# VH-VL binders against Mediator of RNA polymerase II transcription subunit 20 (mdt-20), part 12

Target 1, 198 residues: Mediator of RNA polymerase II transcription subunit 20 (mdt-20), of Caenorhabditis briggsae (q61a42)
Amino acid sequence: MGVSWVFEAEQTAKSVERILEGIGAELMGQFQVDVIPYNPATPSTDYATNIVMHHSKCPQSTFSICPKTDFRVSPKAVCDRGFDLILGKLAGGLVIDNAGKIEINGNEYNIHSDWTVRVGTATQGTTVKGVVVEVEYDPTVIIVQCREMMAEFIKQVFNKYHETQPEIFKITEKPERYSTLDTMWQYLQIAAKLRKKT
Below, E stands for the ipSAE of ESMFold2; O stands for the ipSAE of OpenDDE; V2 stands for 0.75 times the mean of E and O plus 0.25 times the DockQ between their complexes.

## First folded at step 4 (VH-VL)

Design b24 (from m1 with heavy chain D99G L100R Y101D S105D; framework fv_modakafusp; at its last look DockQ between E and O 0.56; V2 from the best seeds 0.00; counts 0 for: pae E 2.9 > 2)
Fold by ESMFold2, look of step 5:
Structure b24 (fold): chain C 198 residues (1-198), chain A 120 residues (1-120), chain B 107 residues (1-107)
Amino acid sequence: as target 1 above (198 residues)
Amino acid sequence: EVQLVQSGAEVKKPGATVKISCKVSGYTFTDYYMNWVQQAPGKGLEWMGWVDPEDGETDVAEKFQGRVTITADTSTDTAYMELSSLRSEDTAVYYCATGRDYWGDYFDYWGQGTTVTVSS
Amino acid sequence: DIQMTQSPSSLSASVGDRVTITCKASQSISSYVDWYQQKPGKAPKLLIYAASSLQSGVPSRFSGSGSGTDFTFTISSLQPEDIATYYCQQSYSTPYTFGGGTKVEIK
């Protein structure tokens, strides 16, 4: 995956899709992201929930973050999908919270080869919690090479959301390499806020 | 060791404003939400709201909307709760509270409490 | 708002007795229930989080159970130092809400 900018849209998923189709975006298929809380069963100095996540565009990976409000200090790991099978067999060590799960399901679009845009509806159980948009610039993993271009793209296409820059985009002194965990952190932050909305 | 230290007791007149501070040490202030809880004398606990110290985003219970402002100052690792248009019913102990769990919001650390007395 | 109905509002028991306090949520909240102890003149202290997880340093005579809407807090053998008011709290969604409290006294 390239560099991504994930934001919550106030429009419906269909309205966002109409915007994309109006600028020539081509539907490429469907995508899914899930955000699944697991609670550690044992007392420790680490009280953070373990959040296990999957992105359909990384089908061989399981992402795990014990989140704080700051990505840099949040314990995190990328594992192969075998981790999911082990979680089921080690249920005594981690307890899944299905009621807290956020699922984001939607459509993926391509624009002019370099841009991928994913538009999804976030749900908790049967309740719709919001609409999430991921804008990915495919050609680079170096943020400074693309962040102004991505901000301009979002300004031109969506207008309202060009000021919602991910924290990692605000680094200016040296090149920062972007990883898929940076994308998953953005999904986690949005899901955490959406879960708490009434 | 994690420590939440609140400002001292205050006596106010009806209609005044109070601003209570909560200074954090022993963990990175921006890592977790800071919450505020009211407890009237001899009564139960009532959640007032939270602030995310990282970006200043807040959520405030409907009972307190319009009168409560919750803020964070990351330069001093201090959260603030300001309650305006004070009434006698606002006489209470006010706590700041946080937990080291971003996803779940249970409070394993509490300030010592600040007593606010509203009397003429 | 999610209401937490806690009962009883007070109780009196002998040292060594089993004490049970219940909370009922107005809607399903999975296991997002926490239990606090508050002694007179002190801040609340977390005892149980996520319905059943015992906080570090809390004596094993304290326990919690339940999921969905019905939750139970138990002191298996009441001790003199357990005189306090106990509160449940839901942490599922804002506004976070507390039960009305249960004042526990020793006979």
Scores: ipSAE 0.295, ipTM 0.703, lowest interface PAE 2.9, mean pLDDT 86
Fold by ESMFold2-Fast, scan of step 4:
Structure b24 (fold): chain C 198 residues (1-198), chain A 120 residues (1-120), chain B 107 residues (1-107)
Amino acid sequence: as target 1 above (198 residues)
Amino acid sequence: EVQLVQSGAEVKKPGATVKISCKVSGYTFTDYYMNWVQQAPGKGLEWMGWVDPEDGETDVAEKFQGRVTITADTSTDTAYMELSSLRSEDTAVYYCATGRDYWGDYFDYWGQGTTVTVSS
Amino acid sequence: DIQMTQSPSSLSASVGDRVTITCKASQSISSYVDWYQQKPGKAPKLLIYAASSLQSGVPSRFSGSGSGTDFTFTISSLQPEDIATYYCQQSYSTPYTFGGGTKVEIK
């Protein structure tokens, strides 16, 4: 797990991939991100939608976020795959909202060994919702060590998306460390926007 | 506490433009979409569009495309809805509305409404 | 666009009666239906979200159910302060659409 910058592209997936291939990026394979809403089995005044996420880079993990006002105050957890469903059933359960599921599928590229770029198409059922790009700097999980490098990378390769800088990059002195949950939160924010628009 | 406060009533002539404001307090303005809803006298609710205050992106219902402009000013935590080429059919109460559930987008907070009367 | 067909358009019932309003979506919208109450001269108030979840501070006599295309809103024991117009809304995708409304009056 590295530090990631995730954004929605206004170009087609093929257009983004042509840019990457033009600068010498190597196709590494496929990737997938799932964003799956779950509702409590017994609705109440304390009801809250729980978003369950999977990222193909972390195949043994399930991420769970109950989105609130922002990342910091949102209840969140990382679970082993297989145990999340069992625990949900024991606690009265969570009911999957399959129609609300956003699935991001695409290709993963490597640039100069240290950079991974993922370009995926987001779908809800059979409807294409948009294109999502993840730029990951693999060598570190410490934002202050790579923030300037990542901003420069985005400026050079994806100039018009430089202004989509994640909030965590702006407040990273000593509030909280970067983790895979920060990557999942970025995907969740984009998926929430894409879900609402057709 | 969360509050959405709208500008006062407007009386306009046909062909004029009206601009309604919705000032927010009690939450981070850029975290949630601001929606606009029209209600003609004695009629139901009709969604007009939303703006994402963080980046200014909008989505507008087809009926209002070309005539409505929805904007947000993050320096004053205020959203605006501007409707041009006014017709008598635009006489209505206009509401701003937002939901603080990040995923659900149900409207748990509403402005008090702004009455717009179009008459000659 | 997703059409929301709400019925009945109006109803009259006695205090203590069970009142039922229905809403049908033109396509499957899972549980993305919300119900609002609007009293004369006031902004709408959220009562139920995600088809069946009761908004905080709302009396338990209000409830919602359904999934897919067919949704129901119920007031188990009608009170005088419940006279209002009720609207369903789909929040599945834009453009968001409301049902035509149901005016509830006391006999």
Scores: ipSAE 0.405, ipTM 0.749, lowest interface PAE 2.3, mean pLDDT 86
Fold by OpenDDE, look of step 5:
Structure b24 (fold): chain C 198 residues (1-198), chain A 120 residues (1-120), chain B 107 residues (1-107)
Amino acid sequence: as target 1 above (198 residues)
Amino acid sequence: EVQLVQSGAEVKKPGATVKISCKVSGYTFTDYYMNWVQQAPGKGLEWMGWVDPEDGETDVAEKFQGRVTITADTSTDTAYMELSSLRSEDTAVYYCATGRDYWGDYFDYWGQGTTVTVSS
Amino acid sequence: DIQMTQSPSSLSASVGDRVTITCKASQSISSYVDWYQQKPGKAPKLLIYAASSLQSGVPSRFSGSGSGTDFTFTISSLQPEDIATYYCQQSYSTPYTFGGGTKVEIK
């Protein structure tokens, strides 16, 4: 997995797919991302909602993030897929909020072997919340090596969405290796906004 | 201690524009959305919209779309609500409000309110 | 939009009485309901969040229950300082909406 840029598109998934097809993208299959909030069984100011996420590209992994000020200070972990089954028994018990669950389903495309683009529709229950696009550059996991290229790619293909540059891309200091958790953080932020909207 | 301090009362003519400020202290300004709520005299509460101070994104109720602009200045930890084309019906107390729930949006912190009077 | 129908609009009770306020959502909103207390000339104060969670510092005589579309706010023993208008709010989705309010007075 490479470096990913995730954003919400204010257009239909089909419209985005047409754009991709127009530039020679090849449909590879489907993808799925889910974002599920877990709340403490006992209300407390000390414990915030814990978000559990999955990405179809990592079928054996469960991503857990307790969002705080920013990604760096947020408790986070990559766990086994079965982690969800024991969450209710951890730390006094967490309660799943299925009503607040966001699920993103859509298609995955490959472009020129180096790019993977995923276009999905975000839903909460039966309600469509929006469209989410993930642009992944596969050749590297180092942001500084590809951020300009990615920005240019998004600018050329998606125009105005080049302004949705993830915060991790803005770091001036040499970043560590980009990880899937960085991608999931982007999904989390987007999902949180979508959940609040009608 | 968390505090939301709003700007003072305003008196405006119909058609004018009012801009209310809400200065935040006691927590990281960019951590939570800032909401604005309207309350007409003797009436209930009405949500106007929110701003995400982190990226400036907003969501505004349809009733106020086209007339309201919500912004955030991270350099001063201040949120703003600007309402244009003022009408007599806009006479109300306006509150800024925020909550500490990342996923939800309950309002556990409120400004003291700003009274806006629109009269000819 | 999600409508919140709050009842009653006003009530008068004696000190020590049990007070119950209801709020009905136009659609299922799980537990995304909050309750506020507002005294004259003051900003609203959060009492209950997530339908039944008591806000820190709030007296235990206040409680909330419900899920889906029907929600209840209760004051187990009304006190003189509880004179206020109470509002329910859905925080399920924007636009966030409030109930019409319940004015609570003491006989």
Scores: ipSAE 0.364, ipTM 0.788, lowest interface PAE 1.9, mean pLDDT 92
ESMFold2 (binder alone), look of step 5: mean pLDDT 92; pTM 0.939

Design b25 (from m1 with heavy chain V51I D52N E54Y D55S T98R D99E L100V Y101D Y102F; framework fv_modakafusp)
Fold by ESMFold2-Fast, scan of step 4:
Structure b25 (fold): chain C 198 residues (1-198), chain A 120 residues (1-120), chain B 107 residues (1-107)
Amino acid sequence: as target 1 above (198 residues)
Amino acid sequence: EVQLVQSGAEVKKPGATVKISCKVSGYTFTDYYMNWVQQAPGKGLEWMGWINPYSGETDVAEKFQGRVTITADTSTDTAYMELSSLRSEDTAVYYCAREVDFWGSYFDYWGQGTTVTVSS
Amino acid sequence: DIQMTQSPSSLSASVGDRVTITCKASQSISSYVDWYQQKPGKAPKLLIYAASSLQSGVPSRFSGSGSGTDFTFTISSLQPEDIATYYCQQSYSTPYTFGGGTKVEIK
């Protein structure tokens, strides 16, 4: 994966997709992201929820994050896809919270070969919680090589959402390598917010 | 240290509008959701809504929809709750409360409360 | 909406007594229950979050337990300064809802 900017859109998925079609984006297929909480089986004074995530672009991987105050201090790992089976079988350990699961399902578009834009609807059970957009610049994983270009892309295509710039994009002095966990963190923050909506 | 300081007591007539402020210090205002909670005299706590100060996005409980507007001013690190079309049953103490959110939520810091009295 | 039924509405106990308060949710909320203490004329104060986690600076005599729909809050040895109303709150989903409160008084 390249460098991604993930944000919540106030418009419907259809409205966002019309914007993309208007600028010549090509529909590539469907995508899915899921965000699954695993809670300790017994409550403890050292409460720790583990969030298991999948992204259809990385079908061989399971992402695990134990959320804390920020990305840097949050324990996180990239594991083989079978990791969640092991979590589910751990005696006295972690229990899946199916009621708290958020799924983001939608369409993936390609623009001028270098840009992938994913537009998905987030649901919890049968309830629609919101619309999530991921803009990915495919050619690089080095933030300083694409940060200004991505900001301008968001400003021109998604004018209203320029203020949603991810904090990792504020790196200014050294080339920083972007990873898929940085994308997963952005999805996690949005999913956590959407879960709270009535 | 973290502080949430609310505006002073208000006395309003029925049909009026009241706007309560909650000024924060000691942390980054845009990093935490701000909640508003109502407590009528001698009664329990009732959640009114929240705002994300970073985006300005709000969610308001159904009972208060149409009458409550929650806003945030990032230049002054202040959240506001405006309640319109005041009725006697709106007489209450109103609290702002900071939400910590790590796939579960809790209110770790609260303002001191603002008393609103609606009297004819 | 998720309803939180809190029991009892009030209780009287002696200094040193064990005090137990319960909350029942109308649907499963996993471990997303928080407990607050409110003294007269003051704002609520967080004591317990995520059913059983003790907030920093809060005395160890306060504890919480439970999961799913049934939750318990305990004061192992009641002190005079513990005279207050205690509230449970579900933080599973909005609208967030509170229990009706339990007024704790000293005999």
Scores: ipSAE 0.016, ipTM 0.567, lowest interface PAE 6.3, mean pLDDT 85

Design b26 (from m1 with heavy chain V51I D52N E54N D55S T98R L100H Y101P S105E; framework fv_modakafusp; at its last look DockQ between E and O 0.42; V2 from the best seeds 0.00; counts 0 for: pae E 2.2 > 2)
Fold by ESMFold2-Fast, scan of step 4:
Structure b26 (fold): chain C 198 residues (1-198), chain A 120 residues (1-120), chain B 107 residues (1-107)
Amino acid sequence: as target 1 above (198 residues)
Amino acid sequence: EVQLVQSGAEVKKPGATVKISCKVSGYTFTDYYMNWVQQAPGKGLEWMGWINPNSGETDVAEKFQGRVTITADTSTDTAYMELSSLRSEDTAVYYCARDHPYWGEYFDYWGQGTTVTVSS
Amino acid sequence: DIQMTQSPSSLSASVGDRVTITCKASQSISSYVDWYQQKPGKAPKLLIYAASSLQSGVPSRFSGSGSGTDFTFTISSLQPEDIATYYCQQSYSTPYTFGGGTKVEIK
């Protein structure tokens, strides 16, 4: 796994993909990210939406985040896909909200072996909400080792979007490793924003 | 205690611009979206747009695009709504209302409202 | 845009009566509907969110139900202080849209 920078593109997915083709990126296949809200089933339960997420690069994992104002204070978990789905049904208390679901579907590209770029279209139901790009630097999980390279890569490839740097990148040194949950949080923030756009 | 306090009533001539403020206290300003809602005299509520104070990003309803500008000043915890090219039909009470940024959208706190009268 | 059709436009009832207001969305919005109370000269106040969740500090006589396209707001025992206009709002997608409002008066 690597360090990822996820951002919303102002361009169409086809436009972004033409840029990647222009720099010799290799098409690797398709990818998908699901962002699925689960709401409390009982009237006596405090309202606390739980966001369940999947990323096709981690097909055996389910990510769960109960979003608060910040990543660090938000309850979150990573579970084996089969087990947590079964547990959720047994425990009860949460009901899937398919109408609030955001799906991001698109293509995955490899650049110079070390870079993976994913370009997807986000939809809510049948409505297209926007274009989401994930740039992943595969060789490391240490942000300070790749933060400047990633910013430069994004600026050189897209000629913009370097201002969309994730909050986690702004910390000079962290005692903990970058994890897939940090990637999922970025997707959650983008998906939530896209839901609010007209 | 969460509080949203709006600026006072305005009387403007057709063609003028009005700028309304909404100063917040009792919570972290950048943690919530701020929405603006218009209510014409004796009429219902109409959503105008929102701002994310954390990023400065805005979205405005199609009816108000081109005339409405929403801004936020994080140093004073204040959101602003500016409406230009005023017409008599813009006479209304304008409300600010906060909304959570992630799933669970609802307007749990509102400003007291600012009356804008457009008359010649 | 999602249209919210609210009915009735107005109603008159006696203290202690059960009052029911309905709201219909032009497309399925799951449980993304909120209900507000607006008293004359005041800002709206959130009463119900996510179709059926009672906001903290709101009296239990207020309730909401429904999913998909059809939603109901109920006051189980109308009180004099409940004289107000009530609005539904969909929070499924922007632009957020409100119902036309229901003016509740006491006989």
Scores: ipSAE 0.336, ipTM 0.750, lowest interface PAE 3.1, mean pLDDT 87
Fold by OpenDDE, look of step 5:
Structure b26 (fold): chain C 198 residues (1-198), chain A 120 residues (1-120), chain B 107 residues (1-107)
Amino acid sequence: as target 1 above (198 residues)
Amino acid sequence: EVQLVQSGAEVKKPGATVKISCKVSGYTFTDYYMNWVQQAPGKGLEWMGWINPNSGETDVAEKFQGRVTITADTSTDTAYMELSSLRSEDTAVYYCARDHPYWGEYFDYWGQGTTVTVSS
Amino acid sequence: DIQMTQSPSSLSASVGDRVTITCKASQSISSYVDWYQQKPGKAPKLLIYAASSLQSGVPSRFSGSGSGTDFTFTISSLQPEDIATYYCQQSYSTPYTFGGGTKVEIK
C-alpha cells in the first residue's frame, strides 16, 4: 500500500484505459469504492454528517470520516466491515442517505510493478456522474519520497490533471507517512463534487 | 448566529463589470459551499454557480459561463461573484446562499441580496 | 437540465385555509426538493428541505411531501404573515433549478 493521487477525469473510463495500455499498463482486475453519507436525523451542532466508505483494496475495513474544514480536524476511524450496521444505532442516530451514495467501479492496472492505477466510473443510483482515477505508488508510504515523482507521472500520463495535486502533498506540517484514510479523504471530496453534478 | 452580508447596490453601464461580495460570520466559512442566485425584477430564482471555499473549486451554470467568476477569500471569510460584459438583462438582485456539501444540499442561509442595475 | 414545473402560479385563499402547491420534476430526483418562502424585498427563506423535513424555527403548519417526480408543499392553516411567493428547488444535481414560484395572497 503506497501513496495515492485521486482525481476526477473529464474523459471516459475507456479513454483513460487506452492511455494506460499505451504506456504498457497491465490489467490486473477490478476495484470498487463507495462513499455513503450518514446524516443526523435532525440538524444539530452536536452531530454532523458521517461519511462511510469502502475500498476493495481493504475488503475487511470500513472507513468513517466526519468531514470538517480539513482532514486533520476531521474525526476519522478505520473500523470493521460491519461498522455500517451500527451507525444507525449510535447515540443521536444517523440515517443512511442511499440517494447520495456514490459508487465507483472499474479496472485496476499495474505499471512497471511500482504503479497501480485504478480507473472507475462513478455512479449515483443509475446515473453516471463521472470518472475517477487513482494513481498509487506502491514502493513507499512516505509522501516526500514520492510526491515529485508522482507529480511528474501525472503530468506525463494525464497532463492537465497535474493541477489536481492532493492537499496532503502540499502540507509540510502533516506527517510524512501516508495512510489509506488519506486516500479515502480524496475519494470523499471527489464524491461530494460528483453528487452535485448532473 | 449565521450571517451572510452582501455588498451594496451597484449601478453599471453595459459592458462593464460588477463584483459583489458576501461576507459570512457565525460558522466556519470553508465548511460550506457558497452559491450565487440571480433574480430578475418580478421573476423567479436562477442558480448561477457555487464555490468550495476550501479548495477554490467552482461550478458555473452554462448560461453564465465565460462571464461569471466566483472566488473566495478564506482570510476574510468572503465570497465574491464577478459578472463581466454586463447587459440590461443582468439587471437583477443577486443572492449568496450557503449549502453543505455533505448534508442536504439546500440553501439554509441567504445574504440580503445585492441589486445590480445595468442601464445606458 | 432538470425542469421544475410549479403550480399554481398564483392563488388567493382565506385565513385558515389549507393551501397546496405542487412541483413536478422532469426526472426522478429522489427527495432532493427544497421549498422556500420569499416575501417582497427579502431574500428567500428555507422552509422545507429533503422534500419533507421542516427547517428549524419554521412553524409546523408548513409541510412537504413527495418523492421521485411529484412533490407537494402544504400550509395547513394560512396565516396573514404567510403572504409571499413560494419556490420549489431541486438540489439533486447542477445546475440547480427552481420552480416558477407561487404567489400566495389572502382574500
Scores: ipSAE 0.301, ipTM 0.780, lowest interface PAE 2.2, mean pLDDT 92
Fold by ESMFold2, look of step 5:
Structure b26 (fold): chain C 198 residues (1-198), chain A 120 residues (1-120), chain B 107 residues (1-107)
Amino acid sequence: as target 1 above (198 residues)
Amino acid sequence: EVQLVQSGAEVKKPGATVKISCKVSGYTFTDYYMNWVQQAPGKGLEWMGWINPNSGETDVAEKFQGRVTITADTSTDTAYMELSSLRSEDTAVYYCARDHPYWGEYFDYWGQGTTVTVSS
Amino acid sequence: DIQMTQSPSSLSASVGDRVTITCKASQSISSYVDWYQQKPGKAPKLLIYAASSLQSGVPSRFSGSGSGTDFTFTISSLQPEDIATYYCQQSYSTPYTFGGGTKVEIK
């Protein structure tokens, strides 16, 4: 529900979990995110890749983005979970790229009731690609209300620099409401970078 | 109609710098990555790097690091590639090519090419 | 860096012949291979993306296949206008790399 900051950690998932435990974080359970590319099946059309995603905290939703360089101009939708079944049945529609899929699995922690931190290991097939951390401030969806506080949290807890700040945090447009698609865009960008690592 | 139009041929001396432009039309410049590709005479194709025109982020192939600067001017919808400390082996045709971001990294449109000749 | 080994480097065939070009990647790259045609004095043109998907406006005599490390490009019936050099390219990771090219000529 809240505003999230997603970044790649340089430490192992175990090391990040030790940091969280050291500041009193409470283990709340597991989480999962997947990022699944679909390619056009019709060779005579110029369709862009469609990225289909799921987050375990939104179990009834399927997120779909046809990404361009900027989230705001990228075609996107939130659909009922049945959407991914329909994609597989559309003749001449889209073909799943299982080899390009990134899965993120890990644990969810709570700090001070207001903060949720998710720590996961990203894999492509059987290959570990990296560690992903999502820091969520639960009480608001208005970025200006929490932006500075979240930046301070990230700096104090993880010693992270400004360059990990999501692009949506840099936007100064007056109505800066945050949605789950903004979180999924961050996962998309991280997964794309991790896929390209050898 | 998507179109990438490059600047004209250049003749340069060793040690000089060349800057090639690639002006786009028929699509939103900032929505796609722009790549640069080198082709020496009678040789194959070699990727030099890309730029995200929206953010200014770049990636440059190891072979060209330190000598190549890739930029974009969103006010004129033009990408630039600047190659410094020119050598005779930099004599080549240089192409700009459009790339889809995120899992769709294929070059669907190319510029016409710019010939750079490095001779003393 | 991922090397793309393309073979043959050149070939001659008659109009109507089936032409086959192969590329081998130095590591598994899934289906992240594209094929380009370059005619003399012209920029390359995308024919095949994602190993087997035909770009819009490309004749159906062109096809691609493969996954992992081994990829094949086929012209089912060579035409006079198909005289060109063909390149494979991996788009799995940067630096993006091309095969050495295959020059196709008519006998």
Scores: ipSAE 0.459, ipTM 0.773, lowest interface PAE 2.2, mean pLDDT 86
ESMFold2 (binder alone), look of step 5: mean pLDDT 93; pTM 0.945

Design b27 (framework fv_modakafusp)
Fold by ESMFold2-Fast, scan of step 4:
Structure b27 (fold): chain C 198 residues (1-198), chain A 121 residues (1-121), chain B 107 residues (1-107)
Amino acid sequence: as target 1 above (198 residues)
Amino acid sequence: EVQLVQSGAEVKKPGATVKISCKVSGYTFTDYYMNWVQQAPGKGLEWMGWVDPEDGETDVAEKFQGRVTITADTSTDTAYMELSSLRSEDTAVYYCATDLYYWGSDYFDYWGQGTTVTVSS
Amino acid sequence: DIQMTQSPSSLSASVGDRVTITCKASQSISSYVDWYQQKPGKAPKLLIYAASSLQSGVPSRFSGSGSGTDFTFTISSLQPEDIATYYCQQSYSTPYTFGGGTKVEIK
């Protein structure tokens, strides 16, 4: 339940994993994230696409986001696993967009006990779209307490990507509580861009 | 308020190079691809390519490969499209366009006003 | 590349008429079709996205339908301000491609 920084890597997953191995990261296991669009079956005056997401860290949860201009104004919910089955039973409601599904599969590493790094390959069907990295700082859920440390960690480990700081990290007036929905929003933004490649 | 503001009209000789700008405001420039679209007089719309302002990655349509360079300057929130070895058939209105919606159909909900490029001897 | 074949290339109709424009994709593109209106001297304006979703602020007389390869755009009751050229676009994969356009005029 830490604060996560998700970014697209320019290298292959194997190249990123070699960097992690080089600094003594411990392989913890596999991880998976899926991003599944559900489009309205009938015409609407306002677009009501729901993006249904799963993250292997939260195996009992389904995340749903109706993307708007930014995170704050986007309707979003955390539901019990099986929310997609309920959606599939709606008459004239939402229809799954299997062609637009993005699946991110890879490995999870632990570094110095406080850091979890996930490296995955994003695919759409059989087409590889890119490599996604999630850096999670486990000890806190308060963004202002760790965002500078996270930037320094990313710079030291990868020698780049520290400029990919999530927009949600730029809140300065008050301590903000971080939640898994903030992680899901970051994955959604990256998946949306990756979907448009080739 | 979201705005895409393009540079003014250009008149060029055959063989010259033209560079058109598209300055954005009202959204985070690095979060969205910037596209360029060509429209010749009396003809339809033709996609030229896009740039990812975050890392400078580009995708360019085969017809324009070798002649088009698409770039972005994050310090000024400005995208550029440079077309070299100009021919008379490059006479057209050029648009920048972006999609500020994260999911659904990849459509262009915001367009620049267009830049007219005339190539004449 | 995905080719978008749009028909008709032009049409003339009376105010109040139902106008129908079609687009055919050279391969299945699911619902990734968008429709634009372009008036002379102006940039295109998005009307319909994801084949059937109406863009905010666009009058309800405009609608879209279809999936796979065959798509239809309809103006249920043509108004004078609807005189324009209309374009379909596939957004399934790059390079993004547009239909040839349909010029709509009033008789």
Scores: ipSAE 0.017, ipTM 0.582, lowest interface PAE 6.1, mean pLDDT 85

